# VH-VL binders against Poly(ADP-ribose) glycohydrolase 2 (parg-2): the designs that were tried, part 19

Target 1, 213 residues: Poly(ADP-ribose) glycohydrolase 2 (parg-2), of Caenorhabditis elegans (q9n5l4r222to434)
Amino acid sequence: ENWKLRETNLLPDVQVFDKMSIEETALCTQIDFANKRLGGGVLKGGAVQEEIRFMMCPEMMVAILLNDVTQDLEAISIVGAYVFSSYTGYSNTLKWAKITPKHSAQNNNSFRDQFGRLQTETVAIDAVRNAGTPLECLLNQLTTEKLTREVRKAAIGFLSAGDGFSKIPVVSGWWGCGAFRGNKPLKFLIQVIACGISDRPLQFCTFGDTELA
Short names: E, the ipSAE of ESMFold2; O, the ipSAE of OpenDDE; V2, 0.75 times the mean of E and O plus 0.25 times the DockQ between their complexes.

## First folded at step 6 (VH-VL; framework fv_latikafusp)

Design m03 (from k07 with heavy chain I102F L103W; at its last look DockQ between E and O 0.72; V2 from the best seeds 0.00; counts 0 for: pae O 13.1 > 2)
Fold by ESMFold2, look of step 6:
Structure m03 (fold): chain C 213 residues (1-213), chain A 121 residues (1-121), chain B 108 residues (1-108)
Amino acid sequence: as target 1 above (213 residues)
Amino acid sequence: EVQLVESGGSVVRPGGSLRLSCAASGFNFDDYGMSWVRQVPGKGLEWVSGINWNGGSTRYADAVKGRFTISRDSAKNSLYLQMNSLRAEDTALYYCARVYDFWTGYPFDYWGQGTLVTVSS
Amino acid sequence: SYELTQPPSVSVSPGQTARITCSGDALPKRYAYWYQQKPGQAPVLVISEDSKRPSGIPERFSGSSSGTMATLTISGAQVEDEADYYCYSTDSSGTQYVFGGGTKLTVL
């Protein structure tokens, strides 16, 4: 409980963007919107955000083979993955493309750590799946159980790099807001709170939803 | 070898316009953000403007917003600064600088030698 | 407007340790960078990310950051280290990039 009281008064630095792709950033912690099983449907032919990222960075496929289903209080950190390709399209229109600077920013050698790994961290966190009518879906997300779970998951993921990363932003977006039906303002606030708890700046991409910007 | 060569600095009247250019070589221009930084002779450094790797996002110091426009041309490996409505306080040596990450650290790891802009009657 | 505050000058004798400070309210959450500028030359990055030394920078240059203060330290300063030194960082919003006012290091 002292943990919660100590951390709840922090106000993180937040920046909001409408045109940034999480995969295009370097020198940051990139948030992977994971399924409970790391990699989502990559081995089964899926093409949602996590799956596209794993296809562009084959080294992350090894993480699928080494990890089991993520517990609610657990997050998975992948450091230094190299980008070998780019893509066009999304979901069932996804196609490989020649590599571009947009997708290769994390390959910059000057961002490598003491072990020669690229300093880009990818942290996988899964979201709560929500159902029901629009009102039922919203009210379920507002329960203490769901709020606590989501805040804890995000905070654990944002803390995964350990101490000394307070100057490296977390780059995130609409975590769980698509097929999992997360409420966009609520999920944004949850991530702001989690960045406050983890003492990390937040760089948030809205992908065209500018009501928060 | 990374090389940045600025040009286009000259003497102009207040209210006038000027276009600065920076020719880049020795690196993959499309992999980097770029910036303009200025220095009044005998004074300190002041950031002016920045642009990300593909030109999709730009930033401006408050003193130049609405008057200056940064742009880049991938085919020519060149960075530009269009300077309109020039004022006496815009008189400075203008440096072209390279950055690795427009969004986070924004370090200027390579600089040109600068081009002098003088705004005077 | 966000500012980075540096002393206007620091003087040391050759072989002494020089310390140049930079104060800013955003520094607990933003990296500090240090640039050296000799007369008639473009600035050169000497310390990155608070404390990292770029390739080619002498080992006598070091940096630290604690709270709202970053410090550039030159251990065993040499005459060729005489220059203007600027700290650099971003403001809390990340949209303005700010240099300190500069510190003239004199090595006599």
Scores: ipSAE 0.000, ipTM 0.497, lowest interface PAE 12.4, mean pLDDT 71
Fold by OpenDDE, look of step 6:
Structure m03 (fold): chain C 213 residues (1-213), chain A 121 residues (1-121), chain B 108 residues (1-108)
Amino acid sequence: as target 1 above (213 residues)
Amino acid sequence: EVQLVESGGSVVRPGGSLRLSCAASGFNFDDYGMSWVRQVPGKGLEWVSGINWNGGSTRYADAVKGRFTISRDSAKNSLYLQMNSLRAEDTALYYCARVYDFWTGYPFDYWGQGTLVTVSS
Amino acid sequence: SYELTQPPSVSVSPGQTARITCSGDALPKRYAYWYQQKPGQAPVLVISEDSKRPSGIPERFSGSSSGTMATLTISGAQVEDEADYYCYSTDSSGTQYVFGGGTKLTVL
């Protein structure tokens, strides 16, 4: 219940990017739209956001061995994973490619932390799964239970880096808005609130969906 | 060793145009954003413009918006600043600087020695 | 436009502690960086992320940030530390890179 004790400062700084992907950033916290089981279908042929990230950074798969089902008030932080490859496409069109400059910046050895780790954090947070019509899904998301769960989940995730990362951006996007049928405006607001709670700026990747702007 | 070498600075009349160049070496040029920072002799530093790793995103100080254009050429490991409609207040030493993270505004970690631009009638 | 405010000058005797302040409304949300510039030279990064000292920078250099104020501290100032110092940060939107007005440090 510690999150209730945190003074919500003014609205966090929010930047919206239409052409930037989460994995193009460095010196920040990258959000993994995770399954309750970390890694999702990475070992089963999955090819969406979480699986792509894990395959870009295979070292992250070690975390799968160390984690079981993620609890509602739990987030998983992975720091220092090296990027080995880039990609094109998504899902059925996914193809792997030689690493490109947009992904290699976070591999810079000159900016390793005191522990020798790359200063890139990936935070895995799983979203609520919705079912039914868009209205049914929205109504489900607007329940006190589900709203509280999602706000807490995001807040815990965004706080996971500790004081050392207190001012670096959280880089996120349409968390749970794909297969899980989350409402984009609502999920955006939830993450803004979470950034307010964590006192961190938000860099939001829309991937060309500018309707929210 | 990281090296940045600016060139192209000269004396021009108000309303004139000038193109600055910065040659980069000693690092993977495509991994970094780049910026131009200027300094009037005896005065402070002023950020002018920035460009991300592939040139897809650019940013400009309000003072130069609409007049200056930043660009880069990966094949030549070069950064450029096209300056049009030059004003007397544009007179300065222009530095090129490497930016570790263009999106977060991570600081300039390497600088050139600068090239002097003088705008005078 | 967003501004970072520095004192125009600070004077210290050798061996004393120099403190250079930088004030900005966005500093609670943004890291401050500090550059040292000696005459005829390009700026050199001396502090990053409010308090991180880059490799090669003497240990007497330190940085801190609280609220809207960032501070560069030089403990045991040396004559060679005489230079102009600039704070740097991004504005609240993150779209502008901003330098302070600079502080002339004199070591007498």
Scores: ipSAE 0.000, ipTM 0.514, lowest interface PAE 13.1, mean pLDDT 90
ESMFold2 (binder alone), look of step 6: mean pLDDT 91; pTM 0.913

Design m04 (from k07 with heavy chain N28T T104F; at its last look DockQ between E and O 0.48; V2 from the best seeds 0.00; counts 0 for: pae E 13.3 > 2)
Fold by OpenDDE, look of step 6:
Structure m04 (fold): chain C 213 residues (1-213), chain A 121 residues (1-121), chain B 108 residues (1-108)
Amino acid sequence: as target 1 above (213 residues)
Amino acid sequence: EVQLVESGGSVVRPGGSLRLSCAASGFTFDDYGMSWVRQVPGKGLEWVSGINWNGGSTRYADAVKGRFTISRDSAKNSLYLQMNSLRAEDTALYYCARVYDILFGYPFDYWGQGTLVTVSS
Amino acid sequence: SYELTQPPSVSVSPGQTARITCSGDALPKRYAYWYQQKPGQAPVLVISEDSKRPSGIPERFSGSSSGTMATLTISGAQVEDEADYYCYSTDSSGTQYVFGGGTKLTVL
């Protein structure tokens, strides 16, 4: 609830990347577009952002055992997960591959903290699921209730890290904009606001949709 | 042990070109960004250019933008700085420095011993 | 252009505490780093992320940051600590790396 006590800072520094993926980064907070149940369909054949991230770092699956349904004011932080594999494709085209430098950088032992953990944080935040036409979905997202929920969710997630992560960028993207039918511009703005609240820079991965950012 | 060894520094005339090299060893080269930092003898440090781990992103100081080009060769574990249209004010010792990622502003944790570039008529 | 401002020189007696300041408008949002440079040598990172001490750096070195000011503190300064010290950070956009003007620390 500490976010309520915070005044919104100036607009955060935002960098937009059209080709970089979230999992290519290290020494940062990577955002997991999570299901309310952490891991989503990772054990059921799911193959989108969350599932891929968990399969890249199987140690993260332990967190599934420790968490039930994520509440509206909760975010899950996983620090130090080791990357074991890379991948190509997405969803039905997903294939696993030998680990590549873009993913192995975060495995660098020189980045370990005082506890021996890799200083890469994955923060799982679940988005509101929308239904209906694009307009209906957008209207739903623009309600005070839903906007507040999403801003709070993102803010809590982005504030989850301790002082050691306070100036480290948040790496995110189109949170809840796939199956959950979130509005990309709106979700971008929500995350910018959340970064403003958390006073953290935002690294935003558009995956080719830079025009929407 | 991490090692960075610069080479290519020489005396050139204003308007000339020079290519600096940095040979890296003792670490996984492709896991790190790299940068050039220069220092006029007896003066302070000045960042020149940076390149991320895959070469997909480059950044330049305003003073060298449009004239210098940073690049890297993974196969050779080498960093390069192509310097064109050299000016007298470019005279400096040029350090090669390792930086985890230029996109996030990480520190230079290892430095070479530098290579001297002198631009004089 | 973004600038980091350091005092040009600081003097301290052996065993006393030296403080070197670095001022920059982006420091509330960007980490400060400190480098030590001795004559004829390459810079050495002595403080990372405002206050973290890299391995091999003596415990007498510490760093702090508050608002627009970062401070390198050397508690119990030794003669071997005489060197130039540079603060380093990025501008707000994160696209420019910036060094301070450097501070010459003299241990008298």
Scores: ipSAE 0.101, ipTM 0.733, lowest interface PAE 3.7, mean pLDDT 92
Fold by ESMFold2, look of step 6:
Order: structure tokens, then sequence, then C-alpha cells
Structure m04 (fold): chain C 213 residues (1-213), chain A 121 residues (1-121), chain B 108 residues (1-108)
């Protein structure tokens, strides 16, 4: 609700990765591609990623008890969740796995802040659902209303309210580009703009789509 | 015991090529990013290149882009630097360094002893 | 090309406070790291993320960052702290990783 734009930074720091998942990072703000209802919504695109994260970090299930459907100007931040497991597969092939070092790196005590929290933040943001023919879908996403909503949502999520996160990169990916039909280049640019507004570096995971990388 | 051992340093003419190797042991190689850092004897440190845990992402210093190629081989626990079109300013002691995390660009927690590359006529 | 600027040398007596600076335009957005290098040895990380002290580093080592300047502070410097010190960070784009020119700390 208390949306405030910071100084505009037209040159945010961006790094692009093609073979890294968001769940494999540490010392960062990890973006959860949420359904409007945290943790329990429709399993589409970002919602599948969200369920993987919640499976790996059961402490996040407490957020279901404390939260309601997010509004367009709201985001949910969870700081310091511990990783207890790994996974194999994705979506309907998802399977639990014994924790591996690439996921347990997030639990390293040397990454704790002055309050004893692991300096890993998970921020849940939901995307606009898009419809129509391919052309109508793209043009609708380009309307001032839709662009403004997406930029504001991402910027609110990227503006960390927590201590010690202002220099920590945001790790994100194809937010809303699956079942919600978000245009991939457009959603990437929206997140770059939001990182400029929030004055934070962006680490973008393409999940095997190398056209950008 | 974490150990990084560089090899392949040699004297080479300008315009020549050289391949550096770094043998890693004492840790799970695939859990870490890796980098090359160089130092002119008696001078400061200069980052050269980095590679993430699985080789999917690489970065290069501007001074070496297009001439140097970083790679890694999980089966051999080895990091490589292919150096082409060498110049006199590439003369340095080349360190292999382990990145604190699975990415690159984070601090380095273990370094080798270096291998000397000399580019001269 | 982006640079991190350090003084070439700093000299203190044992027990005094040494301060080593590192200036760079990207430092408001990027963490600084500090390495200690003694002759014939590989560098050792002494400060991480502007101000965090890795396990095994004495409490006399501290770090700070404000604006475009990061500072390594050694309170009560000891003779064994005599070494070269390098700051390390990235440029504003995040694609270039840069060491400062190094500072030789002399403790008498």
Amino acid sequence: as target 1 above (213 residues)
Amino acid sequence: EVQLVESGGSVVRPGGSLRLSCAASGFTFDDYGMSWVRQVPGKGLEWVSGINWNGGSTRYADAVKGRFTISRDSAKNSLYLQMNSLRAEDTALYYCARVYDILFGYPFDYWGQGTLVTVSS
Amino acid sequence: SYELTQPPSVSVSPGQTARITCSGDALPKRYAYWYQQKPGQAPVLVISEDSKRPSGIPERFSGSSSGTMATLTISGAQVEDEADYYCYSTDSSGTQYVFGGGTKLTVL
C-alpha cells in the first residue's frame, strides 16, 4: 500500500544465468512466483516453483497461517528460512530428494546477519493473468494499466524492508510467463525496471531458455 | 584438505596460445564456482575469468574477452583457461581460486600457488 | 574501465589503529571484500560483505562501507598484521570483478 518510488536508476546491475535455479542461491532475495494465495493456489508456472520452495523450507508453511490473498500493491517477505531437503523433477514429476550441498549452501552460518537470520529472503509476488489471441495477449500486457501494475508489484517485492538486504541481489526468472501467458522479454524488462527503481542488482535465471542469456 | 594445483604456465611468444589447468581435490568440485586471478610479480591482483558450478555461466574481464576461454571438467575435477592471442600484458602468475558459493563473483576462499605465464619475444 | 583505488601504503605502530580505504563508484550498490596477502602466500579473506568477519579472523579486523568508500580497520594492529591488503568488488554492471591496487601495511 505504501508504494514509494526511489530515485530512478536506469543502469541497474543485471546478471543472466541459464542453468541455475532460484532455489540454489544464497545471500540473495529469491523471488517466489506466487499465486495470489500464498502456498496453496492453482499450480501454474510460478505456483509450481512456489510449492517446491515450500517443500524444501517447511518453515514457510507458517506464512499460510498468517497471510491472505495479496493485493496488487502488496508482496510477502520471508527472511531466513532453513533448507531441509532437495528435489528432483518439476511440476507433475516432482520428487523429494535428500539435501545436496548446492541447496544446503543457503544454510551456511557465515551468512547470518546481526540478528542471527540467514541472509536469504524469499519474496512472493503474483503476476497478471493474460488471455486472448497471441497478438491480443501481447497488446493487453502493453497497456498502461497492466504495465503499471506489473512494475509496481515487482518494485514493491524488490524493495526489501528487512535489515541488511539493500546490497543483496534479487534472484528471479520468468515471472508469470507460463500459464499466465506473460511475454518473456516484457517480463524480463519489467523486472529490470523494478530493480532500477529499488536500486538492487538482478540475477536472472532463464531455466534453459538461452535466447536472453 | 582443500587443494588447488595450477599447471601449464610457460614462456610463449606474443600471439601464441597456452592452456592452463587447475587440479582440485579435498572438496566436492561440483558444489563451487571457480575463477582465475592473475598477479604480475610484485604487483596487484587482477580477476581474469569465472565459471559457475556446472559450467553454464561464464564471465571474463574486459581485457581478455574473446581471447580467453574458461571451462571445467567434473569428471577430472579440473578447471581450465585456454589463452589465445597472448600479449605482453598477459604476463603474470595465474591463480586458480575457489568461489565461496556455486556462482562466481563472490569472494574466493581457497587459492592455488599459481602458475607463471611469460609472454615475450 | 572500473577501478578500486587504495592508498599504496599505510604505516602504524603496534597497538595503534590502522585504516585502509578503498574508493569506487559502484560501492554503494556492491559489497566490498578484503584480502590479506603475506609474501609468498595466497591471499586470505579477512572481511566479507563490507563488514562481516569470516571464522578465524581476529576481532581487531573490522570493515565498513559508506557511499563510494569502503574501509578496513585494524584496531590494535600487531606486527603479524603487516601484509598487503586488497579490496575486491564488482563494477556497476556486475560483469567485471575488480581488485584494488593494494595497500602495504607496515607495523614498524
Scores: ipSAE 0.000, ipTM 0.471, lowest interface PAE 13.3, mean pLDDT 72
ESMFold2 (binder alone), look of step 6: mean pLDDT 91; pTM 0.903

Design m05 (from k07 with heavy chain L103W T104M; at its last look DockQ between E and O 0.49; V2 from the best seeds 0.00; counts 0 for: pae E 16.2 > 2)
Fold by OpenDDE, look of step 6:
Structure m05 (fold): chain C 213 residues (1-213), chain A 121 residues (1-121), chain B 108 residues (1-108)
Amino acid sequence: as target 1 above (213 residues)
Amino acid sequence: EVQLVESGGSVVRPGGSLRLSCAASGFNFDDYGMSWVRQVPGKGLEWVSGINWNGGSTRYADAVKGRFTISRDSAKNSLYLQMNSLRAEDTALYYCARVYDIWMGYPFDYWGQGTLVTVSS
Amino acid sequence: SYELTQPPSVSVSPGQTARITCSGDALPKRYAYWYQQKPGQAPVLVISEDSKRPSGIPERFSGSSSGTMATLTISGAQVEDEADYYCYSTDSSGTQYVFGGGTKLTVL
């Protein structure tokens, strides 16, 4: 209920990136487009955003052991996971590669916090699964129940950072817009609202779909 | 130990060109963005330009847009600033500085000692 | 253009507390950084992310930020703290760096 008390006098600062990926950033909150069961299909051969992120940082898999089904008002925060590998491709074309500078930057010891942790945070938020035609999916997403759920989910996730990280960017993208058939413009707006609520800037990775933002 | 060493500063006439260099050592050059910051002697600091880790993205202060070009060479661990159409107001000590990411307002955590550029007729 | 505003000078006696302010409209959304610069030297980062003190910086240096105002505080100012201090942040877009006009701290 705490998020309701937050005032959003100003829209958050939003930067849109056409080519940058979420995992290229450091000293940020990286959003994991999560399954209700954390890690999704990482142990079953899955190879999309969540699975890739977990395989890049295998230490994150420990969190799978500690979490069951994510609740509607729950987000999972993982701080300090080390990146071991880079990759190319996606899904069926996924290949692992030697770690590259764009990913290794977040492993820099100079960026460790007072607890000795890398300051990169991964926040897992699961999206509503939609089914049917694009119109049916959109109508489902626009229901008061589903819209409220998604706004709360994003807000809770984006509020997960401690006071020391209150001004660091949230790095996200097309949350739930793949297999879950989310509406890209709507999901963008939901996340903008959530960033407003959390008073954090948004770094939005469109992966070439900038026109939809 | 992190070291940044600027060079290339000299006296040039208005309208002239100059190329500054910054040699970096003591860290993985490709893990960091780099920036140029200038300071008129006895005056304040002014950010000039920034470049991300792979050179794929650059940023410029409005005062130098269209005239200055920042670049880097990973093989040489070097940062460059090509300055064209120089003006008297470009006269300053030019520092190279390390910055983690130019997309976000991270600090300049290491600085060189600067190289002096003088633009005078 | 986005600007950060500092007082041009601040004077304190040794052992007293110096406070240097920096005002900017984007500061509620952006971190403030503070640099110390002594004559003939490059700037040195003394405060990061509003209130974090880098390694090697004396504990008497601290930073805070509230609303549109960032403050560098030097508790128990020493003669060696006499220097120019600059606040730094980004514009609203977060892609351009902006320095304050600088504050000359005199310790006498």
Scores: ipSAE 0.011, ipTM 0.555, lowest interface PAE 10.3, mean pLDDT 90
Fold by ESMFold2, look of step 6:
Structure m05 (fold): chain C 213 residues (1-213), chain A 121 residues (1-121), chain B 108 residues (1-108)
Amino acid sequence: as target 1 above (213 residues)
Amino acid sequence: EVQLVESGGSVVRPGGSLRLSCAASGFNFDDYGMSWVRQVPGKGLEWVSGINWNGGSTRYADAVKGRFTISRDSAKNSLYLQMNSLRAEDTALYYCARVYDIWMGYPFDYWGQGTLVTVSS
Amino acid sequence: SYELTQPPSVSVSPGQTARITCSGDALPKRYAYWYQQKPGQAPVLVISEDSKRPSGIPERFSGSSSGTMATLTISGAQVEDEADYYCYSTDSSGTQYVFGGGTKLTVL
């Protein structure tokens, strides 16, 4: 509720990564591009970003049993999940793989906190679903209502860091830009603003989209 | 046992080039960011450059930007610093340091013994 | 251009409390780290993330950060604590990592 008071410095540290995926990071807050139902379609055979993350870290599936549909002003934080597998492909091409060093960075025991948890947070935030022609879709996303909702959701997620996560980076990417048709430059700027509000650095993964970088 | 061994330091003339190497052993090199830090004899520490775990992001101190290039080779467990257009103020002991993180913003938990670079006419 | 400012020296008697300060405009937003360096040796991390003490560091070492100033405190300083101490952090943009100028602690 008092997020307006956190705008004293709106110029966060931003870094852009071309070839890194969010799940390859550690000692950070990793953003899960969630559905309103945590886990999305993972139990029903879904295979997009959230479902891939939950397949790699099955401990997160326990959260499905403990949670209801998220509200617009809610985010869900999962701290300390262990990575048991890697993957190849995406969506229709997704295949399980044996764990690799690339995907196991967060499993390093030197990253454990005072409670023995791995110091990696996964924060689930859902995006607004957009429709219409490309122009109608963009104009709808620029309304005060939609901009405010998206900024608030991201800021709430970025502020949900645990007691050991202050000052560490938020690692995110094209939140809501796939099937939900979010405008990529706009969603990037929304997350920059949210990181400014939450006073957190942003590490942004472009997944090979170099136009922004 | 974590080891970082620097090599390649020597005496060069102003405007010359050197390549420093750091051989890493005793840990999974791909799990960590790496940095170069230098120290002029009798003076303080100065961060020079850093690179994240997979080489996808690099950073440079303003004093060396455009002249130095950091790189890493996962197959050889090695960190490199290509130093071009060397100046007298680049004379220092150069340390290889491991970052306690896959990124560059956290502290260095292991340091090498350093390799001396002298830039002199 | 971003600098972390430390006093050049601090002197205490054995058993007294030493305080070493580090000032920088970005410190409200960035963690401070403290390194101890003895002659002929590589630096050793003594305080992480403003106030965390790494394993193997004596309990007499503590750290704090408030506003634009971080402080390393050595309660009951020992002769073996005589060394140079450096603070380390980033600038506001996160693109420059900076050591302070160093503080020589004398325990006599």
Scores: ipSAE 0.000, ipTM 0.438, lowest interface PAE 16.2, mean pLDDT 73
ESMFold2 (binder alone), look of step 6: mean pLDDT 91; pTM 0.912

## First folded at step 7 (VH-VL; framework fv_latikafusp)

Design p01 (from k07 with light chain T90W; at its last look DockQ between E and O 0.03; V2 from the best seeds 0.00; counts 0 for: pae E 12.6 > 2, placed apart)
Fold by OpenDDE, look of step 7:
Structure p01 (fold): chain C 213 residues (1-213), chain A 121 residues (1-121), chain B 108 residues (1-108)
Amino acid sequence: as target 1 above (213 residues)
Amino acid sequence: EVQLVESGGSVVRPGGSLRLSCAASGFNFDDYGMSWVRQVPGKGLEWVSGINWNGGSTRYADAVKGRFTISRDSAKNSLYLQMNSLRAEDTALYYCARVYDILTGYPFDYWGQGTLVTVSS
Amino acid sequence: SYELTQPPSVSVSPGQTARITCSGDALPKRYAYWYQQKPGQAPVLVISEDSKRPSGIPERFSGSSSGTMATLTISGAQVEDEADYYCYSWDSSGTQYVFGGGTKLTVL
């Protein structure tokens, strides 16, 4: 509840990226749009954002063994996972691909920290799952309870950066706006607020949907 | 329309310094990595340096490592190459080129027309 | 440093198939890219990720990769295809990006 006591009403620096994807970034905190159970369906044929990230970095799957159901006030930070491969497509069209420079940049040995870890952090935060019509989903998201939950979740995730990640950019996007039917403008604002709370820049990937940002 | 315009090329003596600039327009500059590629007239292409979208990561060819510094200014939509301790073998036409991410090795999809650097005594 | 090796020149008659090879130790795990450069012009990407053809590139251009060798194929070579062609990739460490030495394609 300490986040409510923070009187810094400072808006974070926000940059919107049209074509860049979250997993293509290095030396930053990449947000994993996670399921409550870390890794989602990575071992069950899942092929969306979270599963793709884990398939790119199989070492991350070890974290699945160490975590149970993520609580409302929890976020999971994974640092230093090596990128082994890239991909093409998404969901039903997902395929393995040779690693590309855009992803291999994360494997730069020159930027290893004092512990020998690659300085790339993935933070897993799970979103509220909505159901019903778009209006019903929006109304659900606008409740004090749900808004507070999502703001806190994002803030906790963005604040959980380990050593060396303080004030570095958070790279995120349409968190919970796919299968979970989140409202894009609202989720953007929530994350802006969370970055303000955590005093971190926001790099927001829209994947071409810039009109909502 | 995507445009890249290089400038700063000139004649310098060995051991001298020069700063190249590349002005980018027609796209969101911060979405992309950038690179410098040089070409000796009548010879092949040589990758020189690259920088990722946020400037947090840079890469250099062995031939220029320790002498050249790549940087970018988002506010000015500009890419720079600071060249120190120039050698005769650095003489070339220098292209700036757009990449999806400099660290990812995504292909150069747009190139400038180049700026000529001549290192001669 | 990592190197990509190309033949210095390839000749083909109009309408015939030209093949330009690029060899490199990292190619089994790294994509090759191909650039066309005509005199006085900047290079143009003609093949990406071993075999992808960018929009605007004629269908006669294709690429393939097997083992340590990438190949640019121009089926039905045209006179306008006469140019220098460069393969491009990067080393296993991801620290060096390298162009091949270039191949001069002559269409006669």
Scores: ipSAE 0.029, ipTM 0.653, lowest interface PAE 2.8, mean pLDDT 90
Fold by ESMFold2, look of step 7:
Order: sequence, then C-alpha cells, then structure tokens
Structure p01 (fold): chain C 213 residues (1-213), chain A 121 residues (1-121), chain B 108 residues (1-108)
Amino acid sequence: as target 1 above (213 residues)
Amino acid sequence: EVQLVESGGSVVRPGGSLRLSCAASGFNFDDYGMSWVRQVPGKGLEWVSGINWNGGSTRYADAVKGRFTISRDSAKNSLYLQMNSLRAEDTALYYCARVYDILTGYPFDYWGQGTLVTVSS
Amino acid sequence: SYELTQPPSVSVSPGQTARITCSGDALPKRYAYWYQQKPGQAPVLVISEDSKRPSGIPERFSGSSSGTMATLTISGAQVEDEADYYCYSWDSSGTQYVFGGGTKLTVL
C-alpha cells in the first residue's frame, strides 16, 4: 500500500469509551493487540487481551494454524468469528464462563454479510516493544523510525477491511501500552492518525483510564 | 415476541414533573440500549434520550438536556424517563424504543405504542 | 444544529416510482435508516444501513446514499405505501440522534 501518498488531511470521527471492552462490540473492526505470532499464548495457556478473544471465538484459532509471525507491513484480518463463551477474571485468574448477553450480541444474524458471515472483523496488529528508563522509553517511541512503523502498521490493519467498511468503526484501545510500555497519549494519537488515513471512525476504549474520555 | 409498554403519561401544568416507565419483555433486556422518542400529534418524530445496556452512558437531545433524566432498572426490565420543568412544547406521544447500543450508530428495531404527555391547563 | 432535510411531501400514482430524499452533512460518515409510519401506528424500519432491506419488507423498497444525500425509492408504489417516511441518522460525534422532518407519501 502507498499509505504515505494517501490524503491525510481527513479527520476521523472519534468516540471514547471508558466502561466498555473491545470484545463487547459488534458491526465493527475490533483491534487485537497481538504478538507477532497470532494468538499470543492461547494454545500455550496465555490470558491477555488477544488470548481472551481467541478463547471466546475458537474459529479464530484456525488463523493461528494458517499464519506465522507477522511482518512490519502485515496485519491479519479475521471476519465473522462466532462467540461461543464468556469469561471471568484476567490473566492467571481467567476462567471460562457460559456465554453472556454482552458477548452473544455479536452473533446477531441481522449482522451477517452476503456470504453469511457476521460483520465483525478482528484485525491483529503487533506493537513495538519499548524498554529502558521512563525517559529512554518515551524518547525511543518518538523516533521517526518507531513513529513511522507504528502509524504504518495501524493504517495497514485499519485498511484491511476493504470495500463497504468506510462507515464501520474501528474499536481499539491502549495498543501496546501495557507490557510493551507504549506511551498512552502517543499511541492514541497514532491510532487517530491511522484512522484518518483509512477514513474510518475510531471508537477508543480506555478501560478505566479516563484522561482522554 | 418483543414487547415494550409505556406508561405514566398524563396531563400536567407547565413547570410540572412526570415520570414515564417502559416495561420490556420477550428479549434479554441487558443486551440492549434503550431510547425515548417523541412525536407531537400530527407532526414528526424527535429523539429525546438514550441509555446504553448497563446504564453507564446516557445521551440527551439539546431540547431536554438538564430537564429530563433517563434511567433503567435491570431487575425490573424497565426503562424510565424523569421529566422535570415541563413545557408546552414537551406535549407529545412518547415512545419507548430498543436499540442495540446508543454508543454507535444502530437503528431502533422495536417500538412501543407510546404514552401521551400533555402539558397545559 | 445538525439536521436531516426531507421534502414535506411526495405524490405518485399507483405503479409509479416514488423517491424520497434526505440531506445531511454527516451522511458520508453515518448510515441512513428509513422508517415508515402509518396513521396510529409505531414506525417500522424499511431500510437499514443506507440500502439493506429488513426481512418482511417488500422488494419495491430500496435505498441508496451518495455524498450528503440518502434516497428511499419505492418502485411500483402501492396505495398501502401511503405513509409518512422519516430518515434517521446521527451527527458526526454520535451523541445527537436525528430524524428528518418527514415526508408524506401520497399514492393516488
């Protein structure tokens, strides 16, 4: 894709949510905060955001079997996964639960496309891992190399939906801001820029961090 | 089958208050957002207020902001609209309507039959 | 300040094609929805997401959206299609939910 040649003066619509998880949404592109290997540790017992999503939607595990480590200019799109379960807990306390209404809503048949697939897309993008002191970590993220990589990766993922998604929001959150130590305001702005490039609305889930809400 | 039954509409004087209720049945109430939409008899539709599935987010039309409060009660499968400082222009048939979520652009898929509010003497 | 503008009325003869327009600045970024309302009844969704026809809606109903204008088309209009028609959508922020002023379709 020649994303640097796109008309980037378009401003996306942005909505911010502080009380909603990405996996509670439908008719959208849900961003999976991936490791380079799709699925993270789902097959090996992991339990972070990506692993929770894949456990709830076992059809997405087929993508693990068909894919390998993602490249910098690569994102993985999974359309129409059915939600079979819910969960309680997180990480090492994660437990299977019977499906609840907030997750089963994604299975609404009125949301199916022309091929019978549910119109919920999951796009897996990996983030840059950052290290060092707080200052070193911030300055590293501000380099031209890191900024370009992050914007390019997000834009590629947000463009992966193809035709018919220009009015469908991208639902994301603090991509790479946990263990990978991404700077929250910076990662938010990177995703706003990427949504502008892709001409997609952004729905941003802060997960209780409300400085931007 | 999905049913939405509004109640609480009556005649009040300007400056008065009313509380509207909507009883929901035939679906899982906790899966859906809800809205109030009103219609002056013989006139068009006007969205009034909306609330998301768990009550954490609310939205109001500018004409009612600060005077009306939407709420819901999961245990009673009920939606409410507290209307204060009522004005003559609030006279309308008030519909309860179901929506998947008010936080993103979804349509109202089921409507009640409405409860009439008249503000006059 | 966001409005959806519809013509107040449209008249056609039975069997002719009726077109009802809806203009709004946010429509390039927001889906339009169309509701039919017959006297004494609650509104019924006839077109979803610009152009999708819900189950049970006759094939003569179709919709389109281009730029800032959405159009409801009723090909071969029947007398029972006589009703008020409302477009519905959102402003750019998604916090103001807006109906158009309505169009009375008369089928004579």
Scores: ipSAE 0.000, ipTM 0.509, lowest interface PAE 12.6, mean pLDDT 74
ESMFold2 (binder alone), look of step 7: mean pLDDT 90; pTM 0.898

